# Designs tried in a protein design chat: VHH binders against EKC/KEOPS complex subunit cgi121 (cgi121). Part 32

Target 1, 174 residues: EKC/KEOPS complex subunit cgi121 (cgi121), of Schizosaccharomyces pombe (q9p7j3)
Amino acid sequence: MILPLFPETQVHVFVYENVSNCAAIHEQLISQNPIYDYAFLDAATILYKKQVYSAIIRALEDRRDEQMKTKTIHSEVILSLSPKTEISSAFRQFSMTKKSKNIVVVKIDSKLTEEEEFERLDKLVEGNRVEFSDEELQKLIDFKVLKKNYKLDPSTLENPLASILSSIALRGYS

## First folded at step 19 (VHH)

Design qp13 (from qo3 with K56R)
Fold by ESMFold2, last read:
Structure qp13 (fold): chain B 174 residues (1-174), chain A 123 residues (1-123)
Amino acid sequence: as target 1 above (174 residues)
Amino acid sequence: QVQLVESGGGLVQAGGSLRLSCAASGFTFSDHHMAWFRRAPGKEREFVAAIAYTGRYTFYTDSVKGRFTISRDHAKNTVSLQMNSLRPEDTAVYYCAATYAWDYYTERAYEHWGQGTRVTVSA
């Protein structure tokens, strides 16, 4: 897909459930293997498509404005999901871990169609691809984790979307 | 509570060696990547070396490759920097740092810092 404000930037988002090789993927990430240059997110932290798109937009805005805090655009997406500015905490809270079971994978600056990028990614991830949709994401979320990551209280748990998106948009003002 | 304590700094002549050590406490050492940064007089703090939490992957700034070796001891919760063939340009305060993020070269990625140990390399 192409976001209207970033017409030269192709983005793909994939969701996998029942991933059996998160430990192997994690090893490749910590080794800095360029084949794994994606944002690998724990799906337990993602409830909405808009949550991911808002983080992508924030990361792309920061790149455009020469305000990136992390080394790559994909690590910048991980930071951008967080309501806080601490890079280490954002990775801990949102990144895929060795123990993750379901993941959301983001590729920014792709030169490939969605299906071509999927064919490449499918060689790296041992799991079942599902649709990137709010319907599928709500099956994979951990609400306890979501509440903790975004400081949701009982009043916001009825409609958490606005609180989550505000946290992403307003990071750095609190 | 979180503490990183560097030791091993001092005065050494060019061509000599020093071994820096950093003792870690108050956080989960086994899931943190560790690094050394340095600040030379009149300069900004810069990345020197990092080691992944597993100990299997190391990263170095170009000016120290082949001369410095980073290592970690999981049993003692320590990280070390063996510095060989020291040059006057290596004179700096050396800082130990820790992060969960595999963004090794980025100073801002490091959430825990030591107070630093001074290394002076005389001509």
Scores: ipSAE 0.821, ipTM 0.921, lowest interface PAE 0.7, mean pLDDT 92
Fold by OpenDDE, last read:
Structure qp13 (fold): chain B 174 residues (1-174), chain A 123 residues (1-123)
Amino acid sequence: as target 1 above (174 residues)
Amino acid sequence: QVQLVESGGGLVQAGGSLRLSCAASGFTFSDHHMAWFRRAPGKEREFVAAIAYTGRYTFYTDSVKGRFTISRDHAKNTVSLQMNSLRPEDTAVYYCAATYAWDYYTERAYEHWGQGTRVTVSA
């Protein structure tokens, strides 16, 4: 997939449910294994495709402007999902954990087609791939976690997408 | 109530050794990666070493590889830095830091910091 604002950057997003080896994947991430050069997100924290895309775009903008706060573009995606400025908090809020069951995997700067990237990633993730869609994401979301992460209340829950996107876009602005 | 308290700093001759220790409290030590940073006179704070929360993985800046060893004790909630073959350029205030993120080399990633302990290496 090519984003209009970043035509030279190929991005792929995959969703897996019932992943059995999140602990093993997590181990590879903390070991800094370059084979696992993805953003691994807990699907319980993701409600919309636009939420993911907004984070990706923000991360890419940060990179373009040489203002990344993290070391890698994938860590920047994790940070970009958060309404908080603290990197540690963002990871705590949105990154895949050893206990995660369903995950969203983001690859930025891919040199492969979507299918080729999937074949590569499928060797790392032991789970079932599902469509990257709002419909599928809504099946995996934990609304309690979502509400907590974005401080959603009855008023903002009338339009959760707008609230989430605003939180992402306006992080650090008060 | 979060505290990171460094100790073990001091004056040492070039080629000597020193062991720094950091005692952590007020947060869940077992799920935090720990690191040492240092700030030399007139310079910015820089990454020295990190250790994953499991203790199974360590990371070092190039200039200290083979000379420094980071370790942690989960029972005591401590992280240590064994510094061997010290050089004058190792002179700095050394800080202990903690983070949940596996962004080890990024200073901003660390949410808890100690007050620092001074290490002076004479020529």
Scores: ipSAE 0.927, ipTM 0.956, lowest interface PAE 0.5, mean pLDDT 96
Fold by ESMFold2, look of step 19:
Structure qp13 (fold): chain B 174 residues (1-174), chain A 123 residues (1-123)
Amino acid sequence: as target 1 above (174 residues)
Amino acid sequence: QVQLVESGGGLVQAGGSLRLSCAASGFTFSDHHMAWFRRAPGKEREFVAAIAYTGRYTFYTDSVKGRFTISRDHAKNTVSLQMNSLRPEDTAVYYCAATYAWDYYTERAYEHWGQGTRVTVSA
């Protein structure tokens, strides 16, 4: 896909359920294997498509403005999901772990079509691809985790999306 | 109380060797990547070496490759830096640090820091 603010940056987002090899993928991430240059997110932390797009947009804005805090654009997406500026905590809260079961995978700066990128990614992930949609994400979310990660209170529980998106957009101001 | 306590610093002649050690307590050592950073007089703190939480992957800044070796000991909750073929430009305060994130080179990624140990390399 093409984001209006970043017309020359191709982005793909995939969702996998029932992933059996998260431990193996995690090993590749910590080894810095360039074949695994994606943002691997734990789907238990993602409720909305807009949550992911907002993090991608924030990461791309920070790259454009030379304000990135992490080494890669994909690690910047992980940080950008967090309401806080602490990189270690963001990875702990949002990244895929060895014990994850469902994942959201982001590729930024892809030179491939969505179909071509999927074919490549499908060789790395042992799981079932599902649609990147609010309907599928809702089946995979852990609401207790979501509430904790964004410190949602009664004033935001009716419509948590606005609070989550504000946290992503405004992190680091003041 | 999280603590990282460095030891083994001192004065050494160029070409010599020194082994730094860092004892960790108050956090889960087994799920943290560990690193050494250094600050030379008048300079910013810079990355030296990192080791993944498993111990299987190590990373080094270019100027120390082949001379320095990072290692970790899960049983003792320690990380070490073996420094061989030391040069005067290695003179610095060396800091031990820990992170959960596999963003090894980025100082801001590290959530726990030691007080540092001074290494002076004489010409």
Scores: ipSAE 0.797, ipTM 0.917, lowest interface PAE 0.9, mean pLDDT 92
Fold by OpenDDE, fold request of step 21:
Structure qp13 (fold): chain B 174 residues (1-174), chain A 123 residues (1-123)
Amino acid sequence: as target 1 above (174 residues)
Amino acid sequence: QVQLVESGGGLVQAGGSLRLSCAASGFTFSDHHMAWFRRAPGKEREFVAAIAYTGRYTFYTDSVKGRFTISRDHAKNTVSLQMNSLRPEDTAVYYCAATYAWDYYTERAYEHWGQGTRVTVSA
């Protein structure tokens, strides 16, 4: 897909459920294997498509403004999901772990079509691809984790999306 | 409380060796990547080496490759930096750091830091 504000940047987002090899993927990530040049997110922490898009946009804005806090655009996406400024915390909060079962995978600066990218990624992920939609994400979310990550309370839970987007957008402005 | 305590620094002649050690406490050592950074006089702090939490992967800045070796001991919660063939340009305060993120080269990624140990290499 193409984001309106970043027409020159192709982005793909994939959702996998029942992934059996997250530990193996994680191993490749910590080894810095370039074949795994994606943002691997724990789906348990993602409730909305707009949450992911907002993080992507923020990361792209940071790159555009030469204000990236991390080494890679994909790490920046992980950071951008977090209301906290600490990179380590963001990874702890949102990145795929060895114990993850469902994941959201983001590719920035793809040179491939969505289908081609999927075929490539499908070689790395052993799981079932599902639609990238709020409906599917809602099935995978852990609300306890979500509430913790964004410090949601009964008042903010009236409109969780607004609260999440505000947290992402206003990180570092508390 | 989180604590990283470096040791092993000192004065050494060019071509000599030192072994730095960092003792970690107050956090889950086993799931944190560890690194060494250094700050030379008049310079900014720079990445030196990192080791993944598994100990299976290591990363080095180019200037120390082949001379420095980073290692960790999970039983003792320590990370070490073996420095061989030391050069005057290696003179710096060396810092131990810890992070959960696999963004090894990024100083800001590290959430825990030691106070540093001074290494001086004379010509």
Scores: ipSAE 0.927, ipTM 0.956, lowest interface PAE 0.5, mean pLDDT 96
Fold by ESMFold2, last read:
Structure qp13 (fold): chain B 174 residues (1-174), chain A 123 residues (1-123)
Amino acid sequence: as target 1 above (174 residues)
Amino acid sequence: QVQLVESGGGLVQAGGSLRLSCAASGFTFSDHHMAWFRRAPGKEREFVAAIAYTGRYTFYTDSVKGRFTISRDHAKNTVSLQMNSLRPEDTAVYYCAATYAWDYYTERAYEHWGQGTRVTVSA
């Protein structure tokens, strides 16, 4: 897809459930294998499509403004999901781990159609692709993790979207 | 309290060798990537080498490839830097650092830092 503010940048987002090889993928990430140049997120931390798009937009804005803190645009997405500026903590909170079961995968600057990118990614991930939709994400979220990551109080857990988006947008200013 | 304590620095002749060691405590060593950075007089701190938390992958800045070797010992919670064929331009304070993030080259990614050990390489 094309985000309105970044018309030259093609982005794809995929969701996989019941992934059996997260440990193998993690090994490739820590080895810096360029074939795995995606943002691999733990789906337990993602409730909304807008949560992911807001992090992508924030990462792209920081790249545009020469304010990136991480080495790659994909690692910048991981940081941008966090309400804080600490890179190590953002990876701990939002990235796929060896023990993850469900993941959200982001590709920025893709030169491929969604289905072509899927064909490439499907060779790397052993799991079941599901739709990138709020309906599917709600099945995979861990609300205890979401509450902790965004410091949500009980009054906002019914509809936390605005609080989450504010945290992403205001990172570094509050 | 989190601590990274470097040792093994000193004065050495060009062409010589030194082995730096870094003892880690107060955090989960086994899930952290480890790195060495250095700061030469009048310069910014720069990346030297990193080793993934598993010990299986190492990364080096170009100027030290083939001369420096990073290693880690999970039983002792230590990381080491073997520095061979030292040159005067390797003169710096060397810092041990730790991160959970696999963004190895980025100084800002490192959440724990040692106080540094001085290495002086004489011509």
Scores: ipSAE 0.806, ipTM 0.919, lowest interface PAE 0.8, mean pLDDT 92
Fold by OpenDDE, last read:
Structure qp13 (fold): chain B 174 residues (1-174), chain A 123 residues (1-123)
Amino acid sequence: as target 1 above (174 residues)
Amino acid sequence: QVQLVESGGGLVQAGGSLRLSCAASGFTFSDHHMAWFRRAPGKEREFVAAIAYTGRYTFYTDSVKGRFTISRDHAKNTVSLQMNSLRPEDTAVYYCAATYAWDYYTERAYEHWGQGTRVTVSA
């Protein structure tokens, strides 16, 4: 996938359900294994495609502007999902954990086609790939976690997407 | 209530050794990565070493590799930095820090900090 504002950057997003080896993946992440150079997100925290894309775009903008807060573009994506400015909090809120069951995986700066990237990633993730769509994401979401992460209330839940995107966009301004 | 308390700093001659210790309290030590940073006179704070929450992985800045060793004790909620073959350029205030994020080299990633302990290495 190519984003219009970043034509030189190829992005791929994958969704896996019923992942059995999240603990093993997490171990590789904390070991800083370069083979696992992805943003691994807990699907329980993701409701919309636009939520993911907005985070990706913000991360790419930060990189473009030389304003990244984290070491890697993938960590920046995790940070960009959060309404909070604290990196540690963002990871706590959105990153895959050892106990995660369903995950969203983001690859920035891919040199491969989507299918080729999938073949590579599929060797690392033991789960079932599902479509990256709002329909599939809403099956995996934990609304309790979502509401907590974005401080959603009955009023903002009338239009969750707008609230989430606003929270992401206005991080550091509230 | 969160506290990181460093100890073990002092004056040492070049080639000597020191062991720094950091006692952590007020947060879940077992799920936090721990690190040491340092700030030399007239310089910005820089990363020295980090250890994953499992204790199985360690990371070092190039200038201390082979000389410094970071370790942690889950039973005591402590992180240590064994510093051998000390050099005058190692002179700094050393800070203990904690983070949930596996962004070890990023100062901003660390949410808890100690007050620091001074290490002075004389030529």
Scores: ipSAE 0.926, ipTM 0.955, lowest interface PAE 0.5, mean pLDDT 96

Design qp13 (from qo3 with K56R)
Fold by ESMFold2, fold request of step 21:
Structure qp13 (fold): chain B 174 residues (1-174), chain A 123 residues (1-123)
Amino acid sequence: as target 1 above (174 residues)
Amino acid sequence: QVQLVESGGGLVQAGGSLRLSCAASGFTFSDHHMAWFRRAPGKEREFVAAIAYTGRYTFYTDSVKGRFTISRDHAKNTVSLQMNSLRPEDTAVYYCAATYAWDYYTERAYEHWGQGTRVTVSA
């Protein structure tokens, strides 16, 4: 996929449920294996497609403006999901862990079609691919985690999307 | 409260060795990656070495590779930096740091910092 705001940048997003090898993937991430150069997110933290796309857009805007804080565009997506500017906390709150069951995987700057990237990724992830859709994401979210990560209280439960997107867009401007 | 306490700094002749140690408390050491950074007089703080929370992966800036060895002791909650073949340009205050993020080279990724220990290498 090509985001209209960034026409030269191919982005792919995949969702997997019932992943059995998150511990093995995590080991590859901490070893800095370049084959695993994706953003691996815990699906328990992602409720909406727009949440992911907003983080991708924020990361790409910061790269364009030479304001990235992390080493890679994929780590910048992880930071961009967070309402805070602390990189360590963002990784703790949003990244896939050894204990994750369901994941969202983002590839930015892909040179491959969606089908080609899927075939490559599917060799790394032992789980079931599902559609990247609000319907599927809603089945995988942990609302307790979401509320904690974004400090959602009862007053924001009517429209948590707006509060979440504002956190992503406005981080660092207050 | 979080504490990182460095020790082992001092004055040493070029070609000599020092071992720095960092004792960690007040946070979950077992899920944090550890690193050493240094600040030479008049310069910005720079990355020296990091070790993943498991102890299995280490990373070094090029100028210290082969001379410095980072290690960690899970039972004692310590991280160490063995510095061999020291050069005058290694003179700096050395800082111990901790992060959950596997963005090892990025100073801003580190959430806990020690006060530093001074290393002076004379020609």
Scores: ipSAE 0.829, ipTM 0.925, lowest interface PAE 0.7, mean pLDDT 92
Fold by ESMFold2, fold request of step 21:
Structure qp13 (fold): chain B 174 residues (1-174), chain A 123 residues (1-123)
Amino acid sequence: as target 1 above (174 residues)
Amino acid sequence: QVQLVESGGGLVQAGGSLRLSCAASGFTFSDHHMAWFRRAPGKEREFVAAIAYTGRYTFYTDSVKGRFTISRDHAKNTVSLQMNSLRPEDTAVYYCAATYAWDYYTERAYEHWGQGTRVTVSA
């Protein structure tokens, strides 16, 4: 996929459920293995496609403007999901952990078609791919985690999208 | 209370060795990556070395590779920096730091910091 704001940048997003090897993937991430250069997110933290797209756009804007805070564009996506500027906390809140079961995987700057990127990723992830859609994401979200990550009170939980997107857009200003 | 307490700094001649230690308390040491940063007089703080929370992966800035060794002791909640073949350019305050993020080289990624220990290497 190509985001309209960044026509030169190929982006792919995949969702996996029932992943059995998150601990092995995590080991590769902490080793800095370049084959695993993706953003691996815990699907329990993601409710909307727009949540992910907004974080990707924010990360790409920060890269364009030479304002990235993290080492890679994929780590910048992780930070961009967070309402706060603290990198360590963003990783703790949104990244896949050893105990995650469902994940969202983002690849930015892909030189491959979606099918080709999927073929590579499927060798790394032991799980069942599902559609990247609001319908599938809603099945995988943990609303308690979402509430904590974005400070949503009960009144906000009826319409959380605007609050979440505002948090992503305004990070660094509050 | 989160605490990182460095020790082992001092005055050493060029070519000598020194071992820094950092005692950690008040946070979950077992899920944090650990690093050493240093600040030389008149310079910004820079990355020196990091070790993943498992102890299996280490990372070094190029100027210290082969001379410095980072290690951690899970039983004692400590991280150490063995510094060999010291040069006057290694003179700095050395800081111990901790992060959950595997963004090892980025100073801003580190959420816990020690007060630093002074290392002076004389020509």
Scores: ipSAE 0.830, ipTM 0.927, lowest interface PAE 0.7, mean pLDDT 92
Fold by ESMFold2, fold request of step 21:
Structure qp13 (fold): chain B 174 residues (1-174), chain A 123 residues (1-123)
Amino acid sequence: as target 1 above (174 residues)
Amino acid sequence: QVQLVESGGGLVQAGGSLRLSCAASGFTFSDHHMAWFRRAPGKEREFVAAIAYTGRYTFYTDSVKGRFTISRDHAKNTVSLQMNSLRPEDTAVYYCAATYAWDYYTERAYEHWGQGTRVTVSA
């Protein structure tokens, strides 16, 4: 996948359901194992493809502008999903945990095709790959979590995408 | 109320040792990674060492590797920094910090901070 503003940056996004080894993956993340250099997100927090793409774009813009707050582009994606500027809370709210069941996995700066990257990732994740689509994401979302993470009230809930995208785009300006 | 309280600082001769301790309260210690940062006179605060919430993984800035050891005690909710072979350039205020994020080296990633304990290493 090619984002128009970042034509030389190859990005892949994968969705897995019924993941049985999130605890093992989490152990590798806290150990800083470079093989696991992806953004592992809890799918319970992701409703739309555009939510993920907006976070990726925000992370890439911050890298371009030398405004990154975190160590890696993948940790920057995790931060970029949050309406807040606190890195610790963003990880708590959006990252895969030991108890996650479904995940969204982002790879930025890939040197591989989507299928080659999938072959590598599939050795790490014990679960069922599903399409990265709004249809599949809507089956995996937890709306209580989404509402809490983005402070969606009844009026905002009628058009949650716009509010979510605004939160991602405007973080740090409020 | 979240608190991180450092202790064990003081004056020591070059080549000596000190052990810093940090007592944690008011948050879930068992799911937080812990770190020590330091601020030398005239310098910005810098990463020294971190330990993952499990205690199994430790990380150090290059200048302290082999001399400093970070450890944690889950029963006492404490994190410690054993500092051996101290040098005058280790003189700083040392801060204990906590984060949920596994972004260990990044100061901004830490959500809880102590007030610091002063370490002075004389030549």
Scores: ipSAE 0.828, ipTM 0.926, lowest interface PAE 0.7, mean pLDDT 92
Fold by OpenDDE, look of step 19:
Structure qp13 (fold): chain B 174 residues (1-174), chain A 123 residues (1-123)
Amino acid sequence: as target 1 above (174 residues)
Amino acid sequence: QVQLVESGGGLVQAGGSLRLSCAASGFTFSDHHMAWFRRAPGKEREFVAAIAYTGRYTFYTDSVKGRFTISRDHAKNTVSLQMNSLRPEDTAVYYCAATYAWDYYTERAYEHWGQGTRVTVSA
């Protein structure tokens, strides 16, 4: 996938359900294994495609403007999902944990086609790939977690997307 | 209340050794990565070493590799930095820090900080 604002940057997003080896993946992440150079997100925290895209765009903008707060573009994506400015909090809120069952995986700066990247990633993730769509994400979301992460209330739950996008966009400005 | 309390700093001659210790409280130590940073006179704070929450992985800045060893004790909620073959350029205030994120090298990633302990290495 090519983002209009970043035509030189190829991005791929994958969704996996019923992942059995999240603990093993997590171990590789904390070990800083370069083979696992992705943003691994807990699907329980993701409701919309636009949520993920907004975070990706924010991260890419930060990189473009030389204002990244984290070391890697993938960590920046994780940070960009959060309404909070604290990196540690963002990881706690949105990153895959060893107990996760469903995940969203983001690859930035891919040199491969989507299918090629999938084949590579599929060797790392033991789960079922599902479509990256709002429909599929809605099946995996934990609304309690979502509400907590973005401080959603009954009034904002009428249009959660607007609230989420605002939170992402206005991070550090409130 | 979150606390990170460093100890073990002092004056040592070049070639000597020191062992720094950091006692952590007020947060879940077992799920946090721990690190040491240092700030030399007239310089910015820089990464020195980190250890994953499992204790199975350690990371070092190049200048201290082979000389410094970071370790942690889960039973005591402590992280230590064994510093051998100390050099005058190691002179700094050393800070203990904690983070949930595995962005080990990024100072901003660390949500908890100690007040620091001074290490002075004389020529």
Scores: ipSAE 0.916, ipTM 0.950, lowest interface PAE 0.5, mean pLDDT 96
Fold by OpenDDE, last read:
Structure qp13 (fold): chain B 174 residues (1-174), chain A 123 residues (1-123)
Amino acid sequence: as target 1 above (174 residues)
Amino acid sequence: QVQLVESGGGLVQAGGSLRLSCAASGFTFSDHHMAWFRRAPGKEREFVAAIAYTGRYTFYTDSVKGRFTISRDHAKNTVSLQMNSLRPEDTAVYYCAATYAWDYYTERAYEHWGQGTRVTVSA
């Protein structure tokens, strides 16, 4: 996938359900294994495709403007999902945990086709790939977690997408 | 209340050794990565070493590799930095820090900080 404002940057997003080896993946992440150079997100925290895209775009903009807050573009994606400025909090809120069952995996700067990247990633993730769509994401979301992460209330829940995107866009300004 | 309390700093001659210790409280130590940073006179704070929450993985800045060793004790909620073959350029205030994120080298990733302990290495 190519984003219009970043034509030279190839991005792939994959969704897996019923992942059995999240603990093993997490171990590789904390070990900083370069083979696992992805943003591994807990699907329980993701409701919309646009939520993910907004985070990706913000991360790419940060990189473009030399304003990244984290060391890697994938960590920046995780940070960009959060309404909070604290990196540690963003990871706590949105990153895959050892106990995760469903995950969203983001690859930035891929040199491979989507299918090739999938084949590579499929060797690392033991689960079922599902479509990256709002329909599938809505099946995996934990609304309690979502409401907590973005401090959604009855008024903002009338339009969750707008609220989430606003939170992402206005991080550090509210 | 979150607290990180460093100890073990002092004056030592070049080639000598020191062992720094950091006692953590007020947060879940077992799920936080721990690190040491240092700030030399007239310089910005820089990363020295980190250890994953499991204790199985360690990371070091190049200038201290082979000389410094970071370790942690889950039973005591402490993280330590064994510093051997100390050099004058190691003179700094050393800070203990904690983070949930596996972004070990990024100062901003760390949400908890100690007050620091001074290490002075004489020529």
Scores: ipSAE 0.927, ipTM 0.956, lowest interface PAE 0.5, mean pLDDT 96
Fold by OpenDDE, fold request of step 21:
Structure qp13 (fold): chain B 174 residues (1-174), chain A 123 residues (1-123)
Amino acid sequence: as target 1 above (174 residues)
Amino acid sequence: QVQLVESGGGLVQAGGSLRLSCAASGFTFSDHHMAWFRRAPGKEREFVAAIAYTGRYTFYTDSVKGRFTISRDHAKNTVSLQMNSLRPEDTAVYYCAATYAWDYYTERAYEHWGQGTRVTVSA
């Protein structure tokens, strides 16, 4: 897909459930295998499409402004999900782990169609693709983790999306 | 309390060798990637080497490839930097650092830092 504010940048987002090879994927990530040049997120930490898009947009804005905090745009996406400024914390909070079962995969600067990218990614991920939708994300979320990551309380839980987006947007301004 | 304590620095002649060591405590060493950075006089701190938490992957800045070797000992919670064929341009304060993120080359990615150990290489 193309984001309106970044018409020259194609972005794809995929959701997988029941992934059996997260440990293997993780190994490739820490080895810096270029074939795995994606943002691999733990789906347990993602509740909304707009949460993901907000992080993507923030990362793209940082890149546009030459203000990236991380080395790669995909790492920047991971950082951008976090209300914290610490990169290590962001990875701890949101990145796929060896024990993850469900994942959200983000590709920035894709040269492929969504279907082509899926075919490529599907060779790397051993799981079931599901729709990238709030409905499907809601099935995969761990609310305990979500609450922890964004410090949600009973008041902010009345409108979790607003709270999450605010946290992402205002990172470093608190 | 998190601690990274470097040791092994000193004065050495060009062509000589040093082995730096970093002792880690106060955090889960086994799930953190470890790295060495250095700051030369009048220069910014720069990446030198990193090793994944598994110990299976290592990364180096180009100027030290073939001369420096990073390793880690999980039993002792230590990371080491074997520096061979040292050059005057290797003169710097060397810092040990730890991160959960696989963003190895990014200084900001590292959440724990040592106080550094000085390495001086004379011509």
Scores: ipSAE 0.926, ipTM 0.956, lowest interface PAE 0.5, mean pLDDT 96

